# Designs tried in a protein design chat: VHH binders against Ribonuclease 3 (rnc). Part 6

Target 1, 276 residues: Ribonuclease 3 (rnc), of Chlorobium luteolum (q3b6l3)
Amino acid sequence: MEPLWHKLSALPFFSSRPEKWEGSGAPPSLTAFIRSLFKGKALSLELYATALTHRSMVHDTTAPEITRSNQRLEFLGDSVLGLIISEYLYRRFPEGTEGELSSYRAKIVNGKSLAGFARNLDLGIHLIIGESADQQRIRTSTSTLADAFEALTGAIYLDRGLDAVREFIEEQIIDSPAFEAMVSTENNHKSRLIEHTQSHQLPPPVYTVLSEEGAEHEKTFTIEVSCNGRRLGRGTALRKKDAEQLAAEEAMGALERALTGDVAEDTPAPEETGRG

## First folded at step 1 (VHH)

Design d08 (framework vhh_7z1x_3)
Fold by ESMFold2-Fast, scan of step 1:
Structure d08 (fold): chain B 276 residues (1-276), chain A 122 residues (1-122)
Amino acid sequence: as target 1 above (276 residues)
Amino acid sequence: QVQLVETGGGLVQPGGSLRLSCTASGFTFSSYAMNWVRQAPGKGLEWLSGISGDSGYTSYADSVKGRFTISRDNAKNTLYLQMNSLQPDDTAVYFCAKEDYFWSDTYGFDYWGQGTQVTVSS
């Protein structure tokens, strides 16, 4: 006695089945909103409607066709969001410890932060909520908005793939004022390096693109910074400005180490060297 | 409540034809891909054919290509399977199945009909 789905999992048809189709049932305002998230066309508007469907719609007698909430997309989206943010932080902070990277990730992918990003998108007004439910409470709930943001991320992943999710997260999270506030308190390394050159009457730093190495879906920029003819740092990132900041971070670390003198042979290597 | 009701099964001679119908209710029919699956006596489930919500895409198992044709009428909430050149090996219970929105997660379907018996015998 096997479960029915176990017997079906071996069928070759599933490798050729289209999972995408043009959405029906989404209201015009929701359709316009979903289209605004992409430079290209969304392939499944129903997938996005499901991402915005609150659990109060399941078992609603006025909408018996609604059998799924956003909970499964939320589960998937949490994993995809975590992967993209972890990869970004790994590349952005090459001198960062595991603890530091985990701390940055926790600041960005917590419920309060995700609800903030959802509010920036006005997701609350697009939520599909049962008519008998407390509309105002649900549309403004931190947990509901955070869940919807994750579910939307999962929908983008299924509809358009991982590169589309990277672009979405870059626009909504990485370029956000909240992310800049998190990283900027001591991390404007290009400005610190310029201030260093000014205080020492040196010419300004020179940033040189060493390579633009690209998978078709993402270009990687490697940039080197030189100060007074000396190569002081190198950074690699998906954006030139991030690669420049990473190069400047390494340069500042090198300058700080030079001020403290040569590292002795018997001096333990520091766990973090670049930022202090 | 989601319901799928198959009709059109019966006894047919080898070389004959049958048209199966599946009437759907309780969901937005045009939004979901629909499939036909059969189970022969003593055998497992065999997927036969699928059709997208807009009828833009159809797919067939090699065993039925050129003999069976899947179609749908979204205005009537009805799925069809036209079966031609029937063979004794086509004897089975035929099921109408609705794809889950996330069919790839389950490799299957969220709702099934009760099935309709097709017997191909002289």
Scores: ipSAE 0.000, ipTM 0.124, lowest interface PAE 15.6, mean pLDDT 75

Design d09 (framework vhh_7b2m_4)
Fold by ESMFold2-Fast, scan of step 1:
Structure d09 (fold): chain B 276 residues (1-276), chain A 121 residues (1-121)
Amino acid sequence: as target 1 above (276 residues)
Amino acid sequence: EVQLVESGGGLVQAGGSLRLSCAASGFTFDDYAVGWYRQAPGKQRVVVASITSGGSTKYSNSVKGRFTISRDNAKNTVYLQMNSLKPEDTAVYYCATDYSDLYWEGSYDYWGQGTQVTVSS
């Protein structure tokens, strides 16, 4: 049987007739823009026109009486975007803590970042904005562009399903240079150490608490990390997670020094991802 | 001149409710995302809730299900409805608006003066 979401496309809100929206003053380039996102595939334009409709169109005296803003699609798109990014981060960082994954997600799924991705799509020029509104300000607004990017994600989900959203997010976010910068701004020494052990088919790193000194709220933790039975690093901090990151940093430094010079054969095979 | 003015704070018993208001002036309110932050004595300022210009909302885990953020663009005002208040909610609450900066990372364009919320046990 047909999935439930396919049945939802039959509701009046999901009308697929582009002529009505084109007659309602949709931008001339909207159809071409939407087709460019999906490499020329046919799509339901009404969802995408709604995703690009700014709230200034609601109650605008020159707008059609039955005008809907992108607010509801933005609400849905935020959830879908969060799910796809969370799934990617969960798979990409298999040893990452909930805190680490949440930190990466927050960097990616925020107004400034999403507006940047919207600008890469030139999304501002395709926005449907009320005639009396400040056109230039709204089309360049960080919050407006971020909201429109989320709404577009929601529209793709409803029209084409979750796998299409994954492909869109992979192309627009994950494969972007900005994404690399975002995931590299945290101390990710633990993740690098895990990647090293995986690329060399070694057991995961083992972290051992050596000492906990001080009264409640003033404890200092010293943690040591071992890889394949060898002690490679140590870190001391007021929080366990920070001490672990410092221990992993020292371990990575030790491994880099050991691999530089007289161990030329320790270069990974061309198929192996690891030290690149 | 850009201004954000918070109001609605006060003393309330645990389990009670308060509604905070943030009144904006001196700029095009509809174009801005708005967030609520709070700062308890001796602690860092933390995000509570936010609402985008399009109306999308986000909440911290500590307030989900208890707090509701909303906006009234005709009045240039953002509200924070706080229900089932706990002593741990005691803090100074701040309104901040975002235009061309980081939404959730605590970097907003304009801040208000704050309003004190005290929840007695």
Scores: ipSAE 0.000, ipTM 0.158, lowest interface PAE 18.0, mean pLDDT 74

Design d10 (framework vhh_7uia_1)
Fold by ESMFold2-Fast, scan of step 1:
Structure d10 (fold): chain B 276 residues (1-276), chain A 120 residues (1-120)
Amino acid sequence: as target 1 above (276 residues)
Amino acid sequence: QLQLVETGGGLVKPGGSLRLSCVVSGFTFSEYAMAWVRQAPGKELEWVSSISYSGDSTYYEDSVKGRFTISTDNAKNTLYLQMSSLKPEDTAVYYCARDYEGLWDSFDYWGQGTQVTVSS
């Protein structure tokens, strides 16, 4: 914990010294791994080495010059990750309630989910761990992997700025099958809509892109769905697939209301996606 | 709900022994690393020893190596510190702590402490 950490940092052995790691001093496997994330671009390897340095190294007598773990980068990375995920969800679900957005964020930015993303990167094998520490436990620990993922995010932010972190999170989190599952409801609206057209022997739904707006990394899509010549729904989102799901949800609502003859009191905000 | 309660402290002469106990409740003991941290009069907190969640790995501050032994009893939800060959410089309030993220520095819950005094 942060309150307890500052008390312990007052201990003599927590007297901070400059990190040992220089770019050229990083393990070859770590160097290759980090460069693979950015495809040959030049990098400050010291930040990434620190991001993957487990706290057991601070007490390792074979590396007394290493006096800092990834804890500070984890603290920074947690804030940066939270900001980027919150902004993405805000933009992706323009009709989403605060409660829905908070629920999605909690599913994505939690220890188990972050450890899963860390495992997809094989972060555990790149961790720098004290030689007397429990190697297998630490390299497979959910909390250790989640912390390392956050610390890596912080290192990318300091080294390359916010746009580089957006690209990293987009590739590792947002475009993952796990992410889509976390922000999907049990009803896939596009699948329900096509089943409806099939069961009534109607032509398949037609999705039309009405507009594309915004900067390259923040492009917004507005998509409309038509069934048997009738416009039934529209959705706006950062991803075409999400916009299509929102359009399909509105269409299903319209079709259900037509079947029952009822007037809705309120329309629940859409949450479902169908990416991958 | 979540509690850490230390016992076993007291006054002992140099060269003597004490066993500190920390009974925990409100969490699954076997899922967390645990530590002993001490504070001598007028000095800063000093980490003493840690044990991994499995109990397979133990770690000690250099000045206590060979004299102190950390252990757990999962059936009793209890952390122990067996202290032998005690020295006046071991005089301190001893706290047990839960390490929620691993070993050494991520302490989120602490006991109230138990006083150990080594004096003749």
Scores: ipSAE 0.000, ipTM 0.114, lowest interface PAE 18.0, mean pLDDT 76

Design e01 (framework vhh_8cml_1)
Fold by ESMFold2-Fast, scan of step 1:
Structure e01 (fold): chain B 276 residues (1-276), chain A 124 residues (1-124)
Amino acid sequence: as target 1 above (276 residues)
Amino acid sequence: EVQLVESGGGLVQPGGSLRLSCAASGRTFSSYAMGWFRQAPGQEREFVALISWSGGSTDYSDSAKGRFTISRDNAKNTVYLQMNSLKPEDTGVYFCAAELFYSGSYYKEDYDYWGQGTQVTVSS
């Protein structure tokens, strides 16, 4: 009985992994790290190695076979991240304006935020960097870490498809404390309402709980906000703070409509450029 | 545009177990959070369990915690509810629901698609 595995691995459909990485001292931790992200599933190491390859490797004489950095995967990963986050925000905020949704996306899909997510994965220690480059500076760089996180996302997409990326983003971004903070900051309608009342020399807004209904996980809070003795908004949500923010959002909308007259009319032509 | 069909209900004695299945038709199943709700005779529909679009996040009603497990198989377009240590109070029609948010909702009004329900009876 001959080793059948050697014959099968020589078939065109059984691709060998790049020898160059192991021969040149590719980090043994990379395979373990990537497998930990997918709970022990088999991997295409070349794709993930490329995602974690810094541009300094393209000119490294120790590894002349390495002709590509993570830049192309970064480009792809940025698009995939943008799609998934945009779809989530669209569904999460059905009454949100285009501007609001774009603002949320920009807060999540930016260099500082992505570098933070990369640090949570200890991604810097897995980066493949040229031997002559400043290792510590590159491994801790906000720009480098953000780029690597995007490239990793692109690699997951190509290797495992869109559903695997959704699972990765849900775990790393959506379920993170940072995501909740970003969403809460943008939706700070209570702060905007307080600012409005202060700038107009009015008493601060008063929030009143109108009802609490249902079992613990179905308990809904309906909260009303009043300003200067007038009811301006109501919100219903599973958490009091969310119900208060929804009430404040309705109040801000009502105040804005009252101030602007809520009348659809043609916008006047710009005065800076006239024909004469 | 998702159609949901529940199965696996039946009659069991207190302390017994049942596994409910919800089969979804359509290519977009993996884009939806899924929930299980139940309705006892003469009561409103109440939340039982939810699972996010990826399966990474789950939550349960207080009555279901420690006894029920929700899971999903996106390749088979199916969500499951494993029910252990069943009590007479668990008797009701169990409904599968699909929701447009990725994280799921405890509120029945947020769900866009509903199955017809499957009867679970726990009788001593």
Scores: ipSAE 0.000, ipTM 0.169, lowest interface PAE 17.1, mean pLDDT 75

Design e02 (framework vhh_7z1x_3)
Fold by ESMFold2-Fast, scan of step 1:
Structure e02 (fold): chain B 276 residues (1-276), chain A 122 residues (1-122)
Amino acid sequence: as target 1 above (276 residues)
Amino acid sequence: QVQLVETGGGLVQPGGSLRLSCTASGFTFSSYAMNWVRQAPGKGLEWLSGISWSGDSTSYADSVKGRFTISRDNAKNTLYLQMNSLQPDDTAVYFCAKDRWLYSGSYDFDYWGQGTQVTVSS
């Protein structure tokens, strides 16, 4: 007897499985998930299945056909991810020291951060893990999710090349709200400047774009900030919001220097004296 | 050479029960998760239930939870769906579907049976 889906799969570009479920409650299939990362393009699934294969599968005697986990793809993916993030940081912070750039990179590519990006993709649902393993613990583990995210990066690199990885990292990491928190200064200079104008009953700061230079993907923005008609700072960056923060930082520095003059008072008294 | 054959469908009255079977050949049945999916007349596909390769783990759609029970007999290469408290809206063609990946519950199906018709009416 010929299966109904064999007849349907005879149609051009139709797979034997429907792309959508109605009222099922089941999570998306691995194929649907991978296709969503690349806007519906057909892909080799073997690399991606391997990227999502937990080490518990390799040492499972009931699964002898599974001889490879995601560990090698994780190794490769770590290097590719590091290259792309390092290049981005080098370009974004032209005045940044090696130590500052290394610090930003470490915040972005650490296990906790990568697990967060993996959770945003629901990678835990798609993990291939041993039947006898603790399913819930492994699918929610920070180290497992971070490893899977790196392995997925490696799989994309091998399957689609460096440009595809760059687009993936831009979408999943660089354009994320979490990324901005990781590379922001400890003080939000724009907020501090607004607080300064409010406390002195001045109009709010005005940010003016002085120049935009370069190709669309490599534009450099120079922004100037003015308070009550006075030009207080300028910043140059690849993103307008970053240039605004740098302009505000310079403005706050200028205001701080004007405020302190020759007087430098800054040592807070110790709160604890051997009590507690 | 993968073959999945569903049997056990038929006409049943509301409140009645049916047991569907799916006999598998052409692959190592005990190494793959299996699923039941249905398609009602004029509607899309609805996933109903899944069972792990070992049979130790099962999952159900909310529409059938508490009424349907999935099970498997790896020695007989057979998947089952016990359907209780059947309702007219359970009328559909029922398919068994093989998970693509070894020892996985990916909901990524590579092979389907021909389907078996279940009609619930008085």
Scores: ipSAE 0.032, ipTM 0.516, lowest interface PAE 6.8, mean pLDDT 80

Design e03 (framework vhh_7b2m_4)
Fold by ESMFold2-Fast, scan of step 1:
Order: sequence, then C-alpha cells, then structure tokens
Structure e03 (fold): chain B 276 residues (1-276), chain A 119 residues (1-119)
Amino acid sequence: as target 1 above (276 residues)
Amino acid sequence: EVQLVESGGGLVQAGGSLRLSCAASGFTFSDYAVGWYRQAPGKQRVVVASIYSGGSTKYSNSVKGRFTISRDNAKNTVYLQMNSLKPEDTAVYYCAADLGYWKSEYDYWGQGTQVTVSS
C-alpha cells in the first residue's frame, strides 16, 4: 500500500486542472441521473462521478484506481453556491441589511437544508461508496448528502459554467417550497413593503416617528408608515427598528386585505384606513 | 436580428385544445430558458409555463395538469400544448427568452398570438 500523497505528488499541479474520476467507468444509474438533470446535452461524466465519490472509496482494496473523493469539489461548490445564493438575496432584498442577508444565506446553505435538497434528488442512491463501509448510514447521512450536493454544484460549474449552476439552483433550491418557507420565516416586513412599492412603481415608504416616551433606559417609540401618501401602519416598540418592522407588518396586512377583499355592491363602504 | 414568432392561436370552444409554437432565430436558442406568458385585457402579463435549457419545466397553478410545455432545440422551437381550455384562458400568449430569477426583465419577447375560448 503506497501512501496516496507519494503517488499524486509526481503529477503536475496547475490551477486549470479539472477534477476527474479515476475509476473504470461511471455507474449506469449515475449516467441516467446526470442525463436527467441535463436532457439533450452531451456531458463528460468523470467530474460527476468524482462529485458523488465518498471518501470511503479512497484506499478501497476492490477499487485501488480511485484515489480521490468529492472533498475538493465540495470546497469549490460551497463557494459557487454561496456566491449564487448571495447574489440572489442581494437582488431579492434591495433594502435588506448585511445581517438579514447573511441570516437568509445561513438558512439556505446550511447542511440540513442542503441534505434536504439532496434527498429531493435521491442523491444518496447515486453515491459511490466503499464496499466495506456502512452503506445505509452513509447514503442517509445529513453531512454526506450536504457535501455531495455541494460537490455536484462544483462539478456543474467546472463542466458547464456559472449560468448552468444558476439554472440548477433555481430548479432545486429557489423554486422549492422549502426555500420560500425559509425566506418567509426570516421575513423583513420593511423589505417586503419596499419590494411592493418598487414593483408597483410607487415612491418608497416613509417612516415617521410619532412619539418617543420614557426614560433613556425605557424609551418607547411609536412609528407610522405611509405609502404613496396613504397611512398604512403603526408600530410601538422599545427599539426604533422593531417599531418600524411592526408598522410595515400592519401596512403589508392592509395591502393584502385590499387586494383580496371581496365587497358586495350594496354593502356600506368600509373604513379605508382600517385604523382609528 | 433576434426574433421570437408565435403561432397556433385562434378561436376554440371550452373543453377544446390548441397547440402554440414559438420559432426562435438570431440567438443560440439551446442556451436559454424559454417560457410562455399571457395577458388578458385589462390585466398584467403573467407566467404560464417555462422550460429550462436542461428540459426541466414549471407551470402556473391555473394551468397545471392541462398545459404541457416542450422544446425542440434542433428546430429552435418551443411548444405549448393546451388541453381542457376554459374561457378564463382567453388572452394574448407571448413567448419569451428569460434569464430566470436574476432579472425582472426578459431578454426577448415575441409579438404574441391571440387565444379566444368561447363558452
């Protein structure tokens, strides 16, 4: 058994050298799976085989030709995935703070979430795993599936470029019900209200401090939000930013009710403002 | 130089079927996601169905199960098979080459084809 580093150290190291699967051929199930992701396109399968190669294959005595796992592609794919999700969030939430965008990104590119996306692809069945390894444990492992999803992203990037990764992430992550649930859970009502005004070509929301009450330690802020000259919400909180979020929440509720409200023709006109 | 030309629209009775075609020219069709949109009188243009370069498809809830989008990259054409048509499907149908979620603007639009569903 020669140490792996002694065998690989004789190869030239270039920044443009692609990762390649060193085995005797891609499994038929993997070939079918990859073709299902990229219908109508010819692909080099070695990157994808490497992306789905678990570390238990390295030093497997039944497959001595396999000297690389998916770890390098996982490293690359994590960066590519992070870039694409960050760009999406930056564009989706133009008034979002760095903290809010980072929070959304952390929810989406977390290992648990990525493993979920991997499970939706049935990625575990396509993993190339050492014969003596715990097959069931590895194919269902959250960390293994998350790593494989990232490695697959890296393989797509190297094989087909950044736009192909964008399409893959749109299909597998952004369009998923899980993605919308994560974004909604971390919802910033102020950002949603700004998105609403921008999409309707209206002036941005205006926040007005109505009152500041109490001692420095106990200050309470009441803030009102107006959109296109109409007062839509108020919030009261111990922090200005929290009062603004509560005002925006009420405003979004009022706008949603106005959009979905079904009013009988002979019903007396309801109060437009919804507040006193 | 870039063109998207829709065809196949017309008048059909409720429960009927139509197949729309969109012929693309002047760009590398196989590299773009393409979709079908519709606009009814007095309403905003809304997405109906889209197909990615890899062949994956998405449908709006209002047409799911009734409409099928497909593409033929060799012919630079995208199709929309519309079954079980309803009066509510009456609209001008537009073909668009779309960059997806990263931009709100579409790269290219066709001139549209009118679909009218009578009761």
Scores: ipSAE 0.000, ipTM 0.190, lowest interface PAE 15.2, mean pLDDT 76

Design e04 (framework vhh_7uia_1)
Fold by ESMFold2-Fast, scan of step 1:
Structure e04 (fold): chain B 276 residues (1-276), chain A 121 residues (1-121)
Amino acid sequence: as target 1 above (276 residues)
Amino acid sequence: QLQLVETGGGLVKPGGSLRLSCVVSGFTFSSYDMAWVRQAPGKELEWVSSISTSGGYTYYEDSVKGRFTISTDNAKNTLYLQMSSLKPEDTAVYYCARDFYESKLWGFDYWGQGTQVTVSS
């Protein structure tokens, strides 16, 4: 019997690569990329090739054998992605309302967010695009990348089932730094402070590291936040990001007190004055 | 005539090291990505690692990351796999394979005869 990989070399699909690679070294082969998404298993490469096939290939006269784009896999993948994310949010936020869960889901499964996850995978370089199409525009397009990410999700579902999709989404979305920013309740303070500065036409908040103390595992960061030159809060935490959130929380408290008239006798704040 | 010839396999104890070599002839080595694939007795083929022969990207199967290193010597038309911290589960026939880096086609089109790696006490 001939090795399986000899048969895979007969795949009818073409891989089209950009003229310019923006990463380090030469771009990886599509086969190597797909195998890097999974632990050393034989894959249905045809499903993954279809997932990465742009609609411009359907009209390519040099590849008449290619009659399908990723659109059907995108349709399936959208449903599978939605299910996995909804289940995750339901379990993670047991006290969350339907409105809160729907809001989180919308932030995760929108085109901008999905294109971001696609960019983290360098998915654009692996797209199979017609020879006459605008290569750079298509490979960097938010809608194209979002569609390809959904189609890839659909391909994983058909090839490996829901558990494999869950593992893929956990690695690519849930464990990402971007995901915590989207769903964290601690993110409200920094977001509210930014919204306050925007609504009052002020410059964005400025965060300054005041101190870093201790060994790597015991290091604490003290961060101060200023708005339009005025110091409004500070926070101390083991992570810089957490210290920024605490600083923003104090700042929002100070601004809320000012708006309701709950202010000290001294205005400006005591931190800015020589008041003993 | 295209040929890929693997050498360097053998019997080694757990925790040991081996270096596999693959000498290529009959095509322009630097124009193709190259890969190592293995097959344990009674199991399916498993991709191990890939490299761009132009000195570009390397990719590894998760179970071998940090233990195996793929490299090339383009002047000698030779692909290497440096294996360290070998485990019994690494026991397999290891194959050198040519990948379609510059092609619009996917997959491996040519393979070597394989070299046996046995990790046992």
Scores: ipSAE 0.000, ipTM 0.208, lowest interface PAE 15.7, mean pLDDT 75

Design e05 (framework vhh_8fcz_2)
Fold by ESMFold2-Fast, scan of step 1:
Structure e05 (fold): chain B 276 residues (1-276), chain A 122 residues (1-122)
Amino acid sequence: as target 1 above (276 residues)
Amino acid sequence: QVQLVESGGGLVQPGGSLRLSCAASGFTFSNYWMNWVRQPPGKGLEWVSGISGSGGSTTYADSVEGRFTIIRDNDKKMVYLQMTSLKTEDTAVYYCAKGLYYDSRGYEFDYEGQGTQVTVSS
């Protein structure tokens, strides 16, 4: 009966004495993987080995030298990942409400999404798992892969700082094809407005360009959206599609208030003087 | 080391076409958005177009939508800008840029290239 660590050491890609954790004792395949992420910079390999150590190793009687799993790095990594994603969303959606930003963050930083990013890195292959554990089940588990991705994020933070994590998250999450699909689903206000009107059996919204000002590269568009002859929102932006999205966002709020019968607001229609 | 090398610029008549190329090296090309930005004479930088790492998503500035097409070849580590129906207003130095385009706050890029001059005149 040999633990997975000792089994792996029989392969041409692993150390003959993998039970010694001193940085240099990390498996050669893990060392190669980590160096590929950071283009040859010097790294604390022990942090990354711990980040990829599954909890089954802590109670493995054949590997008593392993006294901790990735749980603490997962805890730290969750916080760091949340900070980076929150900062990105705050900057990308300057008009977004706290609720909208929070809901979007929850969609990105969920187990299913994180497991997907872990699979793109092939993290399952690099996991250090107890001999008696179900190897194939654990290496493909959504929860295990999500935990490992968070733990890896924590290890990068401790070893190389916040800017290195930002670059890692930019490459693995923000610049991924999956991310833009998530952004479109959560923040396409025009689609949300159409969905809202359809679910309430209302006529589709109509968009009207109110003004265009400035030179081509600095042109500003003001667009208004109406539903059933009633003006519901306006948006101003450097691009028509962005102005339409802002108009739709305001309209969503106005339409929701109209449907709930909110009479707390007694604000007369604004009168515009000067810039439109 | 991250490197971006633009080429394909030149003099072209109004209504003409031109194709710009950008050769990338020093990073995992298929994992990053690639962009084209331009600087007209006497003006600031203007974002033109962007393409996702896989090529599945493209975005364009309103001024060029329908006239320009951004393409990438991940095997060759190249990004291209196919320009048609060129106008005198398209005259600028064109730059290849790695990174993500941010909405109303502008854009954040690292490792912009050296640029290639496009002149549209009769």
Scores: ipSAE 0.000, ipTM 0.100, lowest interface PAE 20.1, mean pLDDT 74

Design e06 (framework vhh_5j56_2)
Fold by ESMFold2-Fast, scan of step 1:
Formats: sequence, C-alpha cells, structure tokens
Structure e06 (fold): chain B 276 residues (1-276), chain A 125 residues (1-125)
Amino acid sequence: as target 1 above (276 residues)
Amino acid sequence: QVQLVESGGGLVQPGGSLRLSCVASGFTFSSYTDYAIGWFRQAPGKEREGLSSISSSGYSSTSYSDSVKGRFTISRDNAKNTVYLQMNSLKPEDTAVYYCAAEFYWSRLDEYDYWGQGTQVTVSS
C-alpha cells in the first residue's frame, strides 16, 4: 500500500553493503541497477525493492513498517519463469523429445543455476536485509539469490509484461555462456536412455509409477523404467521427475556395465531342429 | 578446452611466504558469469583439503578454511585470467601439493569440475 521504496531508502540499514566489494568504486544504487536493466523504462521502483527484500526484514524491529518480503513475487516469478523457459525450449529444439526439454528446463530453473544468474547481476549487493541478520552470508546464499532472481522476474512481469520478461531471460540466461555449456554438456540420465533406445531402434523408455506413499505434502514416488519390455531401473523421490531420473540412472548404469564390464559369453542353447 | 595451470610452488623456510598462481584457459573471467575458483591441497596419506575460493566477478565472495584463515589470501586478476593464493607465515604442516580447481554452476559434478596438475610446496628448514 504505502511506497515501500521511500520507506526503505530512509532506513539506516538500507545503506548497508556487503563487507566485501571488489568492484571499482561504490556499488551501484538500486535505481541505477534497475535503469541498467530496462534502459530507463521501469514504472514502479517499489515492485523491484519488494523483489529484493529478504524475509529478515519482516521481523526487524528497526523497520516495523516492512510487513512483506519477496516471497509472493518469488511465487509469481517461478510460474512466469517456468512458462517462458518452456516456451523457449519448445521453439528452440523442434526435434527435441519431451525428456530432453524437461532436462533442459530442470537445469535452467534449479536453485544453483538461478543463483549463478543472480550473481552475474550482482543481486547480492542490492538485497535489502535486516540489520541484525548475517549480511555476508545472506547476500552470497545460493537459495537467497535464486529466490531473489525469481522475485525479480515476477516484478518485471507485473511492471512491464511477459515480453519484457522474455527479453530479460534472453539477455541473462539464453545469451549466456552458461546456457551453451548446459545444452552441450547435458548429464541427463533420462535423455541418455532415450538416445540409447533411438540408436538401437527400440521403442522409447516407459516409466511406470509403482507406488505413491505419504501425506499430500510429503508424497514419495517410486518409478520403474522399462525398455523394450525389460525392467532396467527404479528410483524413489519426492518428485516424479526426480524419481524418473534416478530410474534412468540405474538403467544406464546397468547398460554401461553390460557393455564394458566382465560379462561371460552367453551361448544360446541349440534349438531342437526337428523330429529325430 | 578449460585448463588450469598452477605455478609458484617450491621450497621455503618456516615463517616464509609464497604466492601461487593459477592461469585459466578456455574461458575468460570477465566473460563467464557463473563460476568459482578454489585452492585445495593434499599431503601424502591425507585427504584433499579445501583452502579458499573466489566466486564470479562483481560482488566477489571469498571463503577460507579455518586452518589458513588470516595467513592465506585469495585474489584474482581478470586481465591476466589468473587467480592467486598469497601464503604467509608458512608452517611445516603446510607442506603439500596445491591444486587449483574451477566449478561452473552448470556442472554435472557435485564437486569442482576442472583441476590443475598441482604444484609442490615444501616448508622445511
């Protein structure tokens, strides 16, 4: 409701900077940072201030007027980021299988990757963090930076719409050397298993849910993978996609051991050729 | 592709100083935005120990293990694509092979992806 940016800029802790800054001169201000992202076209600085507000601010006694962190923008931004990345991958890889596209998306939208993009933007120096909190730890935390990147995506969406998010993602993710490394050095067991079946002209792998156990918020999935009617692996995880990857990993391990391991010759028994 | 080459090791007396250099090739510090470079050491019969790391340019985060905090300093020179480890107040127990390693956030490994061949540091009278 009230202008969050004006409140934050007036608070003593807002001027706090990370203990270690190795760039030339003072860190850029939030306004200068936002201007650099949008070439001066941002409509609401308060959305961006909220996106960079850490949860430690909500319970900070020096800032009782701050009642919201970036959590709601993070929720929205996760959905927007997922949509844009899925659409990009669908169009970028027209011959890609569903498994390959899912693998690429998982690599882009995971916490480690998002924190990397946040670090490229120096988001840590722009985070608004409670005075009593561990400033350096929070500003360099993988989970905090990933969450801030998602929240920033949500703020861009609300401020400037979906096309602006596409432009932001194109510049920060797609045009990055990290993106090229991700797509060229893929270590996705599910995709490797699909490649194996394709190279041998076999039907694609079939994933079957064997069990779902636990409460709705702690469901555990056990998934089995079969290739050409042969059961090759199983995986158990809190998410179906992770259980599928673990099942595929076991399957690839079994196939690799069969190809490179010490395997006794299997000589088929002679068939009964006729009535003798 | 990506290679790391360490130099600057050698024999030094207790209380002395050495500066190790790690030259990276196959990528540039200024252009790559999601990496960390660290220093590790391994003495005979011991496990590999992490000593210090430095993350991507901009807001540079540095970390040190307790065994070297206050004695060792990590730094980088983006123009030379080089990371340094300044080692002061060296002790005989610092004797080890020192390795430079690079991690990219897109890594397929849980650990550092690329390793140099190592440089021997011997602290002896």
Scores: ipSAE 0.000, ipTM 0.126, lowest interface PAE 17.5, mean pLDDT 74

